# VHH binders against a6qnr0: the designs that were tried, part 12

Target 1, 346 residues: a6qnr0
Amino acid sequence: MRLVHLDLKGAPPKVCYLSEIFPLFRALGANGILIEYEDMFPYEGHLRLLRAKHAYSPSEIKEILHLATLNELEVIPLVQTFGHMEFVLKHEALAHLREVARFPNTLNPHKEESLALVTAMIDQVMELHPGARWFHVGCDEVYYLGEGETSRQWLQQEPNSKAKLCLSHMEAVASHMRARYPTTTPLMWDDMLRDIPEDQLSGSRVPQLVEPVLWDYGADLDLHGKALLVEKYRKSGFSWLWAASAFKGATGVNQSLTPIEHHLRNHLQWLQVAGSVPADTLRGIILTGWQRYDHFSVLCELLPVGIPSLAVCLQALLHGDFAENVKARVENFLGISSLEEMSFRR
Short names: E, the ipSAE of ESMFold2; O, the ipSAE of OpenDDE; V2, 0.75 times the mean of E and O plus 0.25 times the DockQ between their complexes.

## First folded at step 1 (VHH)

Design w9 (framework vhh_7w1s_2; at its last look DockQ between E and O 0.02; V2 from the best seeds 0.00; counts 0 for: pae O 12.3 > 2, unsure alone 57.6 < 65, grease 27.6 > 24.2, SAP .717 > .668, placed apart)
Fold by ESMFold2-Fast, scan of step 1:
Structure w9 (fold): chain B 346 residues (1-346), chain A 122 residues (1-122)
Amino acid sequence: as target 1 above (346 residues)
Amino acid sequence: QLQLVESGGGLVQAGGSMRLSCAASGFTFSYAMGWHRQAPGKQRELVAKIYSGSTAYDDSVKGRFTISRDNTKNTVYLQMNSLKVEDTAVYYCATGSRWYSGSYYGPSFDYWGQGTQVTVSS
């Protein structure tokens, strides 16, 4: 699969803009979308406080899903359940669920109320996404995990470890999904798993419950290291893995490559990784399009730089390379005479 | 509570090598780590970063510097080879809480060490 990631942090696109963008994604070779709602999802009841002032309505969510269906795009929703929880934990009523009181981004995994909160969020999102085959539960960049008072005390007892703490929460969330939604497979970002030894991973139930998404946005990937990491995950019991690249935003400041060149190289490197691992290992690739918090900038970021980069990257993935004939197809699709005119920023 | 302590700096001749160490107390192995440097009169710049097996380097040091970590000691290293006079700076170890997607990728750095001076003489 080839998924386009939509990060709705900030000012999300109106449904009418998505009606123009989804046909474009399909035409470029995408066959799915990963939607990261954050506070743009219309949470209700006891979770209404999580909803932003201009969040989508339930009818707008249904229209978005209808538009995806019309364009043959599989929808995978994403709800953060561990890290990146600021939109949840910034609220005074929920501050007691923070792992570290001064940082609103990591959920305290020792509290029963923490699991109740994130599973309620999952359940409300699933109610508007009936039949979802995959659901992403986040779990990336769980910074400060283990640094809270309760965690520090818990970690002093053998055989407890930070890895065990991390895996316990992941297992609880994924088990909820598997039990309640048996046809839906949880996904999670892999960064919190990378340094966990094989024996600890296989000793947990996590490999039987989730499909991890291996992300790296660099222009030069450690191909051998990626192959070893994939092998570790397979030996740990994971059946399927995903890759994640970036089509916008993920470029180094002091780099010699233009943004489009950087993103194209990232995708070509992921194709090399895919070629070096056993068949039936990678289910697909997620092209991430991360947003910074910026009112009214989402469309401008996507259109002036994002769309040309997305076209280049999707077509490279679809054709397995970016030879002159593929480049010509992208130039024709974008209505331009040369990609060099769009990438020349030195 | 979280503390970063750099060591290994000093005076070295151009063309030489040096290894910096950053020891973290209260640090966990899942934190993103980076090395920054600041020359007199200039702004701090990111030199190298590491998170969960992924590394990235500033073009000025790529191929000469290597960032690594010891998962058992909560220590991050910067191996500096083929040192140049222009590498002279105070080198800072940092750890962060968040990735950004804009024109810069990698962890946002929230905690900093006190720095260690590296002086490269011709």
Scores: ipSAE 0.013, ipTM 0.438, lowest interface PAE 7.8, mean pLDDT 83
Fold by OpenDDE, look of step 2:
Structure w9 (fold): chain B 346 residues (1-346), chain A 122 residues (1-122)
Amino acid sequence: as target 1 above (346 residues)
Amino acid sequence: QLQLVESGGGLVQAGGSMRLSCAASGFTFSYAMGWHRQAPGKQRELVAKIYSGSTAYDDSVKGRFTISRDNTKNTVYLQMNSLKVEDTAVYYCATGSRWYSGSYYGPSFDYWGQGTQVTVSS
């Protein structure tokens, strides 16, 4: 699977624009979309406060999903449930759910209300995404975890650990999904798992509940390290893994142009990783297209600016390299005479 | 996994000819292919490269060496004619994915073979 990540933070595309680019996604080789809603989802009831003033309407969401279906793009929704909770925890009414009072990034995992909040978010999103085979619950960059007052006290007790704390919340979120949506598999970013020992991972229920997404956006991947990490996760009990590359929004917090070469290398090296691990290990790859680094950050390059990069990356994945014929194909898809003219180098 | 395997090296007399081959397997950076060489006590240097149908040569080998590519076999060749003792080196095959104008920056290479020894005797 090759999924294009749509990060709706800060600069959500119009539905009419999506109708134009979805066919291109499909033509370029994508067969899915990861939609990170954040405040662009039309939350209802007590969660209405999470909406941006220009959030999509339910009808717009329905239309987006319909367009995806028409273009044979499977949709995976993404809702942050642990880190990157700024759009949630910035609200005064929910500030008491912060791990650390001064930081809106991280959810307090000790509070029942925290779990109730994120599960309610998941439920509302799932309501508009019937039949979703996967659901991404985020859980990346959970900064400050263990630094809250309750966490500090808790961590003083043996045999408690930060890893245990992290896994417990992940398990709770995933368990909720598995119970309520048995045909939907939760996805999770893997960064918080990377340093957790194999025995602690296997000792938790997380490997049986989620499929981790191994993300790395660098132009020079540690191929051997990645292979070892894949092996570790497999040994820990994860049945399927995902990769995540980047086609935009990964080379600077305020990047205005896309360094296509960087992203091409990133994707080609992920292909190397894929080639070095068992064939039935990686289920797919998510081509991430971040719009901003967090809720309060400035914008990265806009989606239209990233389209050439996306084309290059998708076609490279599809063909397994970026030979002259692939380059020519990309140029034809984009309607340009020379890809070199589209190249950006910092 | 991407692998580059050189072949065709060995001992040859000055004035002789030799043909090197480099077979690429796995996922490849097929935009650019090149041959480098490293003589004892010297730095590795570019000998020849082929990219987007264009070729480039080091001045020391121009007119004597020819780089060619067979995409159907995923192989790059280096035909070396009129060999000199100074051509003695380990020759390395390399591949890269750079597509920006070779005229300005030239291709960069990311992956390398193990090398093949070429010895030219007087």
Scores: ipSAE 0.000, ipTM 0.265, lowest interface PAE 12.3, mean pLDDT 90
Fold by ESMFold2, look of step 2:
Structure w9 (fold): chain B 346 residues (1-346), chain A 122 residues (1-122)
Amino acid sequence: as target 1 above (346 residues)
Amino acid sequence: QLQLVESGGGLVQAGGSMRLSCAASGFTFSYAMGWHRQAPGKQRELVAKIYSGSTAYDDSVKGRFTISRDNTKNTVYLQMNSLKVEDTAVYYCATGSRWYSGSYYGPSFDYWGQGTQVTVSS
C-alpha cells in the first residue's frame, strides 16, 4: 500500500480541492490517505475546547470519506494520544494532565483522567470513521517522559523504567482500541520503540496490539541499520510493519539537494530497505507531507506546492525508480515542461 | 537538572582525526542530540544531529564526521576524520525537545554545553 499523509495542522484544505486531488493521488499510484486532524476535527461535548474555529464540520468529513471511497483510497485517521498533545494541553482546564507542568507537549500517563481523555478523543473520531481498518494513535516524540513529578517517584522503584512507562501507556491506548473496535488495528510511530531492547518489547503486550510505522525522512538512510531494526521488531512479535517517507517538509537546512531531489532519494532509499527484508514484512509505506511541525510553529509548504514532489515520489515507488518515460508522464500530469534529469537519477 | 559536558577538543594537524564526547543527563531516550560549531567571526552552524536512529549532517562534513550515541552512558560522540583547517571552531553539544520543531533537520535545541575548542593546523 502507498498512503498519502494529509497533515491538516494549521490549514485544512478545502473539500472542493480534495475532490480535485484525490483522483490525482489514485492516478499517480496511491491507494490510501492518512489524515492527521489535530484540532481540525469537530470535537463536541466536553471536548469542544479542542476544536479550532475553522475545523471541518461532520458533514465535510463525511464528504471527504465519500470522495476517498469514490477514488479507491483507504482512509486511516490519526489522533495523537501521548506526545504532540500541545493542542490539548495548552488549555488551562487540561494543563494538570501534562507530564511536566511547564511543557504542554506530553500527556501524563499516570492519571486515569489522561487515558479517559484520549480514549474519548479516539471514540469521537471513530464515530465519523466507521469501518476503519487501521487507526493511527501517534505516540511519537514523547518528550520529557519520565521527568514529571509522578514519573520521577514511580521510576525510583527498581522494576520501573522509562521503557516500561512508555509501553504501559501504549498498551492502555491500544487495548482500548482493540476491545472497543475489534476490526480496527492501531498504528503507532516507532521512534519511541527504536531504542527499547528486544526482550522488553517481547515482554510487553504492545507487539500483539499494534503495527509500528518506521519513519525516517533523510536523503541518506542507514540501510543496514534499518534492516536490523526491522528484524528486531519481527523477533519482538510485531506481525506487520509500515514504512514512512516524506514527500513534503522534513528536509534539513544547508543542503546541496533541492527538496525534490532530497525526497526522491529518501524514497529510493526506502525501496532499498524494502528489497532487503522479507516480503511479508512491510504492509505499506506512508508518504508524509508535513504542513506544520508542531502546534506552535509557522506553516511550511502547503499541499499544492508539494504536488510535483508527491507525483515523483509515488511514481518512483510504483515503478521502482524514475525512468524517463515515467518522468514524461509526471510532467504531463502536472503541466510542466521538464524536471532536472540528474535530480531524479539518484 | 539537564546538563551537558563536552570533552575531547584540542589541536590536530590537517588530515588527522579527533573524537568529541558530550555527556548528558535528564534527557528522554528519544531526545534529539547534536553538535554545532562556531568559527571565529562566523555564525554558529549545525554540524550533526541524531534522534532515534536518524542522523543528519551538514554537507561540508558528510563522509568525514560521524555522530553516534551510547544510551547506556547518555553520551553522544562526534568522530571527526580527514580534518581540514576550515573545521577549526568551538564545538558545542546541544539537546532539544523536538526533532522537527520549526525544521525537521534545522536548529531546534533547548540546551547547550559550554563548548570545546578544535584547532586544525596545516
Scores: ipSAE 0.035, ipTM 0.558, lowest interface PAE 7.1, mean pLDDT 84
ESMFold2 (binder alone), look of step 2: mean pLDDT 77; pTM 0.793

Design z1 (framework vhh_7zox_3)
Fold by ESMFold2-Fast, scan of step 1:
Structure z1 (fold): chain B 346 residues (1-346), chain A 120 residues (1-120)
Amino acid sequence: as target 1 above (346 residues)
Amino acid sequence: DVQLVESGGGLVQPGGSLRLSCVASGFTFSSYAMGWVRQAPGKGLEWVSDIYSGGSTGYADSVKGRFAISRDNAKNTLYLQMNRLKPEDTAVYYCARGYSRSWYGPFDYAGQGTQVTVSS
């Protein structure tokens, strides 16, 4: 699969704008979207406090899903369930669920209420996404894990470890999803799994429950290192893996490449990784479009700036190359005379 | 322009073998994953096998152990060695430029196809 990631933090695009860009995504070669709602999802009941003032309504979510269906785009929702929980844990009523009292980013995995909270979030999102084949549960950059009082005490007991703590929460979330939604497969970002040894991963049951998404946004990937990491995950029992690249953001501080050149190289490198692993290994690639700016940045303004990069990257993936004929096709799709005019090359 | 030309099809008896070839032109062959898809009479398209640019291969369960895909990047040629052929393998076989089933989507180019008939 080729998914476009929509990061909806703070300012969601208008539904009418999505009606314009979904056909473009399909024309460029995308066959799905990963929607990261955060506070833009219309949470209700005891979770009403999580929704932003300008969050989508349930009817707007249904319209977005209808537009995706019309354009043959598979929808995968994303709900953070461990790290990146600031929009949840910033609330005074939920502050007691923080791993570290001073930092609202990581959920305390020792509390039964923590699992009840994130499963309730998943349930409300699933109510509006009936038939979702995949659901992304986040679990990236779980900062300060192990640093809370409860975790520090728990870690003093043999044979407990941070890896075991991490895997236990992931297993709990994924097990509940598999039990409640047997036709939906959980996805999660792989960074918290990368350093965990094969034997410990195999013992956790996580490999039977989730499909990890291996992300790397660099212009030059460690191809051999990626192949070894993929092999470790397969040997640990994971059935399928996903790749994640970036079409927007994450280009580094001092780079000699233009942003579009950087992202194009990233995608060509992921094609090299895909070519070096067994064909039944990678289910798809997620082209991430992270919001690099503060929460007041409007996604619809960011997406138009990122569309030339997205077009280049999707077409490179679809054609396995970015030769002159593919470049000409992208220029024609965008109605431009030269990609260089869009900061493709100096 | 991209061109894919299949050859090697024909009539063969059950248990026999055939080797299909596909000559590619108009693109950097070594940079692309290549595959074989087939369409049996009255059925839809079925993915048969693929080979990534790096040489990694995949096979449909129905052909695993009997078919072998390979490529010769110096000759811009894709091959499918078909052994122990069964009547159910009767189909038009298409050479396709694209990605393995793990990047599921339509192939962007396919050849004209070559007919394989397995019958006594």
Scores: ipSAE 0.000, ipTM 0.204, lowest interface PAE 10.9, mean pLDDT 84

Design z10 (framework vhh_7zox_3)
Fold by ESMFold2-Fast, scan of step 1:
Structure z10 (fold): chain B 346 residues (1-346), chain A 122 residues (1-122)
Amino acid sequence: as target 1 above (346 residues)
Amino acid sequence: DVQLVESGGGLVQPGGSLRLSCVASGFTFSNYAMGWVRQAPGKGLEWVSDISSGGYTGYADSVKGRFAISRDNAKNTLYLQMNRLKPEDTAVYYCARVKYSSGWYSGAFDIAGQGTQVTVSS
């Protein structure tokens, strides 16, 4: 599968804009989308406090999903369930669920209310996505895990460890999904799994429950290291894996490549990884489109300015390389005479 | 063998009204959400409206306030009341069963009928 990731933080695209770009995604070779709703999802009831005032309505979500169906784009929703929980944990009513009181990023995995909260979020999103084959539960960059008072006390008891704490929460969330939605497979970002030994992964139920998404946005990947990591995950019991690249986002302050060149190289490197692992190992690749934010800027909508990069990257994946004939096809799709004119994008 | 038979289309002047009907057979109609999708000349399929088995309705922004979807489960019939029609509403209208297929959300449509032509023109 080739999925385009839509990061809806801050300024969600209008439905009419999506009606223009979904046909373009299909024409460029995408066959799915990963939608990261965050506070743009129309949460209801006791979760109503999580929705932004300008969040999509349920009817707008249905219109987006119908539009995806018309363009043969499979939809995978993403709900963060562990890290990146700021939009949830910033609320005073939910601050008691923080792992560390000072930081709203990470959910405390020891509280029953934590699991109840994230499973309620999953259930409301699934209500609008009942046929979803995959559902992404996040679980990346779980900063400060183990640093809360409850976790520190728990970690003092043998044989407890941070890896066990992490895997326990992941297992609880994924088990909920498998039990309630037996035709839906949970996905999660792999960074919290990378350094966990094979025997600990095999000893958990996580490999039987989820498909991990291995992400790396660099222009030069450690190809041998990626192959070894894939082998470790397969030996741990994971059935399928996914790759994730980036078609937009920060390429670094001291870059030697244009943004488009950087992202193209990232995708060509992932093609090399895919060629080096056994067939039927990687289910697909997710082209991530993160909203850029640093300490000197506000969140900005990169999707419209990232479309030339997306076109280059999707066509490189579809054709297995980016030769002159593929470049000409992209230039024709975009109605431009030269991709070099796009290299100044920042 | 799912069958959906649309009727009620025709030629109407701008500002006019039409009521479309769809008779379903081959499945338990009351258990499925149903909808209407349309295809204008030279365009792709566009979702118009849907109604759940429980009667909850949704509408595309382009038709909201002008169209009303309803169903009669005893007669296995779906309706679309179209008011204040515009030239932009000209399309073939298809009755659709909202399909649940492994791997798709509630928005995928199983179109089994031939459709009914609606032309809004003077």
Scores: ipSAE 0.000, ipTM 0.115, lowest interface PAE 18.6, mean pLDDT 83

Design z11 (framework vhh_7zox_3; at its last look DockQ between E and O 0.13; V2 from the best seeds 0.00; counts 0 for: pae E 17.5 > 2, placed apart)
Fold by ESMFold2-Fast, scan of step 1:
Structure z11 (fold): chain B 346 residues (1-346), chain A 122 residues (1-122)
Amino acid sequence: as target 1 above (346 residues)
Amino acid sequence: DVQLVESGGGLVQPGGSLRLSCVASGFTFSSYDMGWVRQAPGKGLEWVSDIGTAGDTGYADSVKGRFAISRDNAKNTLYLQMNRLKPEDTAVYYCARGGSYYRPSYYGMDVAGQGTQVTVSS
């Protein structure tokens, strides 16, 4: 699969805009979308406090899913369940669920209420995504894992470790999904798994429950290192893996446009990784479209600015290269005489 | 393990200067936006300044023209030069990791250090 990632934090596209870009995604070779809602999802009941002022309504979510269906785009929703939980844990009512009281980004995995919270979030999102085949539970960049008072005390006891703590929470979240939604497979970002030894991974239930998404957005990948990581995951018991690249993304807080050459090289490197691993190992690739945000205000690289890069990257993936004939197709599709003009016209 | 170790705080009189340092480990420092946040007594966390991977900088209105953020990627170190300090600058200052080249986002800043106390008082 080739999924386009929609990062919706702070800036939800209007449904009428999505009606224009979903056909474009399909035309370029995408066959799915990964929707990262954050506070743009219309949470209700005891979770209503998580809803941003400009969040989508349930009717708007249903219209988005209808538009995806019309354009033959598989929808995978994403809910953060461990790290990147600032939009949840910033609220005073939920501050007691922080791993470290001072910092709102990491969920305390020792509290029963923590699991109850994230599973309730998953359940509300699943109610509006009936028939979802995959669901992404996040779990990336859990940097304060083990730093809270309860965790520090727990870690003093043999044979406890940060890896066990990490895997325990991941297993609890994924087990909830598998039990309640038996036709939905959880995905998670792989960075928290990369340094966990094979014996600890295979000793957990995580490999039987989830499909990890291996992400790297560099122009030059460590191809040998990626192949070894894939082999480690396969030996640990993971049945399927995903890759994730980037078609847009910013470096720092500035007004520079995303370099198409960088993202094209990233995708060509992932094609080399895919060619170097056994067949039926990678389920697909997620083309991430991260937004750059200011602490006080939304300052983002808008999706329309990323479209030329997306076109180049999707077409390179679809055709297996970016030779002159593929380049000509992208130029024709974008209605430009040369991709070299993009540096001036962007 | 992500680790951020802040230093350089202390007691200084109004109008004085301090230079804070933050030594980072456990991640690829050059790939992340970095910043400083502070917490004054009895108040919430306040963003002070950030610096991107390309060296582009941002500052809170309260510190513009007085503070200067910089980074040394070879040393995995972030700096904050604080000039013309005011009593209202009194706070614990925390080194914070922002968005990465891989996941660029300024929605919140991750803090991993103990902070360094800055007291501006006569």
Scores: ipSAE 0.000, ipTM 0.334, lowest interface PAE 11.6, mean pLDDT 84
Fold by ESMFold2, look of step 2:
Structure z11 (fold): chain B 346 residues (1-346), chain A 122 residues (1-122)
Amino acid sequence: as target 1 above (346 residues)
Amino acid sequence: DVQLVESGGGLVQPGGSLRLSCVASGFTFSSYDMGWVRQAPGKGLEWVSDIGTAGDTGYADSVKGRFAISRDNAKNTLYLQMNRLKPEDTAVYYCARGGSYYRPSYYGMDVAGQGTQVTVSS
C-alpha cells in the first residue's frame, strides 16, 4: 500500500481542494491516505476544548471520507496518544496530565485519567471512521518521558525502566483499540521502540497488538542498519511492519540536494530497503507530508507546494525507478515543462 | 541514557557576562538540534535559543543581540554566551535536545538535566 499523509496541523485544506487532488493521488499510484487531525477534528462534549475554531465539521469529514471512497483511497486516521500532545495538554483543565508539569508535549502514563482521555479521543474519531482497518495512535518523539515527578520516583524502584514505562502505555492504548474495535489494527511510529532490546519487546504484549511504522526521511539510508532493525522487530513478534518516507518537509539542512531531489532519493532508498527484507514484511509505505512539526511551530510547507514532489515520489515507488518515461508521465500529470530544471536550480 | 549536564551559571551584576556550557551524552549529539530554555522564579519555561545541526541559530526576542548560542560537536558540548545581562534574565537555564536531523522541532525540546542557576543582581 502507498498512503499519502495529510498533516492537518494548523491549516486544514478546504474540502473542495481535496475533491480536486484525491483523483490525482489515485492516478499517481496512491491507494490510501493517513489523516493526522490534531485539533482539526470536531471533538464534542468534555473534549470540546480540544477542537480548533476552524476544525472540520462532522459533515465535512463525512464528505472527505466519501471523496476518498470515490477515488479508492483507504483512510487511516491518526490521533496522538503519548507524545505530541501539546494541543491537548496546553489547556489548563488538562495540564495535570503532563509528564513534566513545565512542558505540554507528553502525556503522564501513570494516571488512569490519561488513558481515559486518549481512549475518549480515539472513540470520538472512530465514531466518524466506522470500518477503519487501521488506526494510527502516534507515540512518536515522547520527549521528557521518565522526567516527571511520578516517573522519577517509579524509576527508582529497581525492576522499572523507561522501556517498561513506554511499553506499558503503548500496550494500554493498543489493548483498548483491540478490545473495543477488534477489526481495527493500531499503528505506531517506531522511534520509541528502536532502542528497546529484543528481549524486552518480545516479553511485552506490544508486538501482538500493533504494527510499527519505521520512519526515516534521509536522502541516504543505512540499508544494513534497517535490515537489522527489521530483523529485530520480526524476532520480537511483530507480524507486519510499515515504512514511512517524506515527500514534503523533514529535509533537514541538506544543501547538496534540492527538496525534490532529497525526497526522491529518500524514496529510492526505501525501495532498496524493501528489496533487502522478506517479501511479506512491509504492509505498505506512508509518504509523509509535514505541514507543522509540532503544535507551537510555524507552518512550513502547505500541501499545494508539495504536489510536484508527491507526484515524483509516488511514480518512483510505483515504477521502481525514475527514468525518462516516468519523468515524462509526472510532467504530464502536473502540466509542467521540466522536473530536472526544478531539481538543479539552487 | 540521554544526559545533559549544564554548568557556568552564577551571580553577576547587571551588564555582566556569563558563558553556559552543556555536556551531552547518551545520543549522537551532532544529529540533533540543541537549545536553551529558562525558568524564572514562579514562571513557566521560556524558550531562549536553539542551534540546528548545520549551525543555523534562533533567538527569542528578549535575548536577541545579547546572547549567542554555539556548539562544538567534537566535544558534545552546547554553549550560550550571555552578554549585557539584565535582572530579568535571572532564571534556571536548561540545556535541551531538539528534533533529529530528519524531523526538526523548535518547541518540544527534551530537557534532561538539573539546569544551572543564573542570578543577575547587584
Scores: ipSAE 0.000, ipTM 0.199, lowest interface PAE 17.5, mean pLDDT 84
Fold by OpenDDE, look of step 2:
Structure z11 (fold): chain B 346 residues (1-346), chain A 122 residues (1-122)
Amino acid sequence: as target 1 above (346 residues)
Amino acid sequence: DVQLVESGGGLVQPGGSLRLSCVASGFTFSSYDMGWVRQAPGKGLEWVSDIGTAGDTGYADSVKGRFAISRDNAKNTLYLQMNRLKPEDTAVYYCARGGSYYRPSYYGMDVAGQGTQVTVSS
């Protein structure tokens, strides 16, 4: 599977624009979309405060999903449930659910209300995504975890650990999903798992509940390291893994142009990783296209600006390389004479 | 064991200079992009600078022209020369393997140090 990540933070595309680019996504080789909603989802009831003033309406969401279906793009919704919670925890009414009071990014995992909040978010999103085979629950970059007052006290008690704390919340979120939506598999960014020992991973229920997404946006991946990490996760009990590359929004918080060569290298390296691990290990790759690094940051390059990079990356994945014939195909797809003219040099 | 150890932080007046160092161990330093990120009080991580294996460099707009990243592969050491420091530069500075990283972006980041405090105040 090749999924294009649509990050709706800060600069959500109009539905009419999506109708134009979805066919292109499919033509370029994508067969899915990861939609990160953040405040663009039309949350209701007590969660209404979470949505932006210009959030999509339920009808717009339905239209987007319909367009995706028309273009044979499977949709995976993404809702943050642990880290990157700024759009949630910035609200005074929910500030008490912060891990650390001064930081709105991380949810306090000790509070029952925290779990109730994120599960309610998941439920509302799932309501508009019936039949979703996967659901991404985020859980990346859970910074400051363990630094809250409750966490500090908790961590002083044996055998408690930060890893245990992290896994406990992940397990709770995933368990909720598995119980309520048995045909939907939770996806989770893997960064918080990377340094957790194998025995602790395998000792938790997380490997049986989620499929981790191994994300790395570097131009030169540690291929051996990635292979070892894949092996570690497999040994820990994860049955399927995902990869995540980047086609935009990964080379600067306020980047205005896309360094296509960087992203191409990233994808070619992921192809090498895929070739070095068992064929039944990686289920697919998510081509991330971040629009904003976090809720408060400025915009990265806009989606239209990133389209050439996406084309290059998708076609490279599809063909297994970026030889001259592939380059020519991309140029034809984009209606341009030369990709070099569109490449940003860092 | 992979380890990054930062040093060189401290208290300086506005307009002053500091030079941060990061010593890497437990991996082939020369094979990795390296970078610096910082975290100011009450703020998230911010990408500052990175340097590739080929010596190519990148800088955040906020530090461009003032900071200079460099590396000595023979010493497994990453440097950050910080000139014309401003109060806004006050943060814990972290050395990171894999180049630049900023939520949610990583340049293959998988290791970071414990950080060194930089305080710019009159």
Scores: ipSAE 0.008, ipTM 0.265, lowest interface PAE 9.4, mean pLDDT 91
ESMFold2 (binder alone), look of step 2: mean pLDDT 85; pTM 0.870

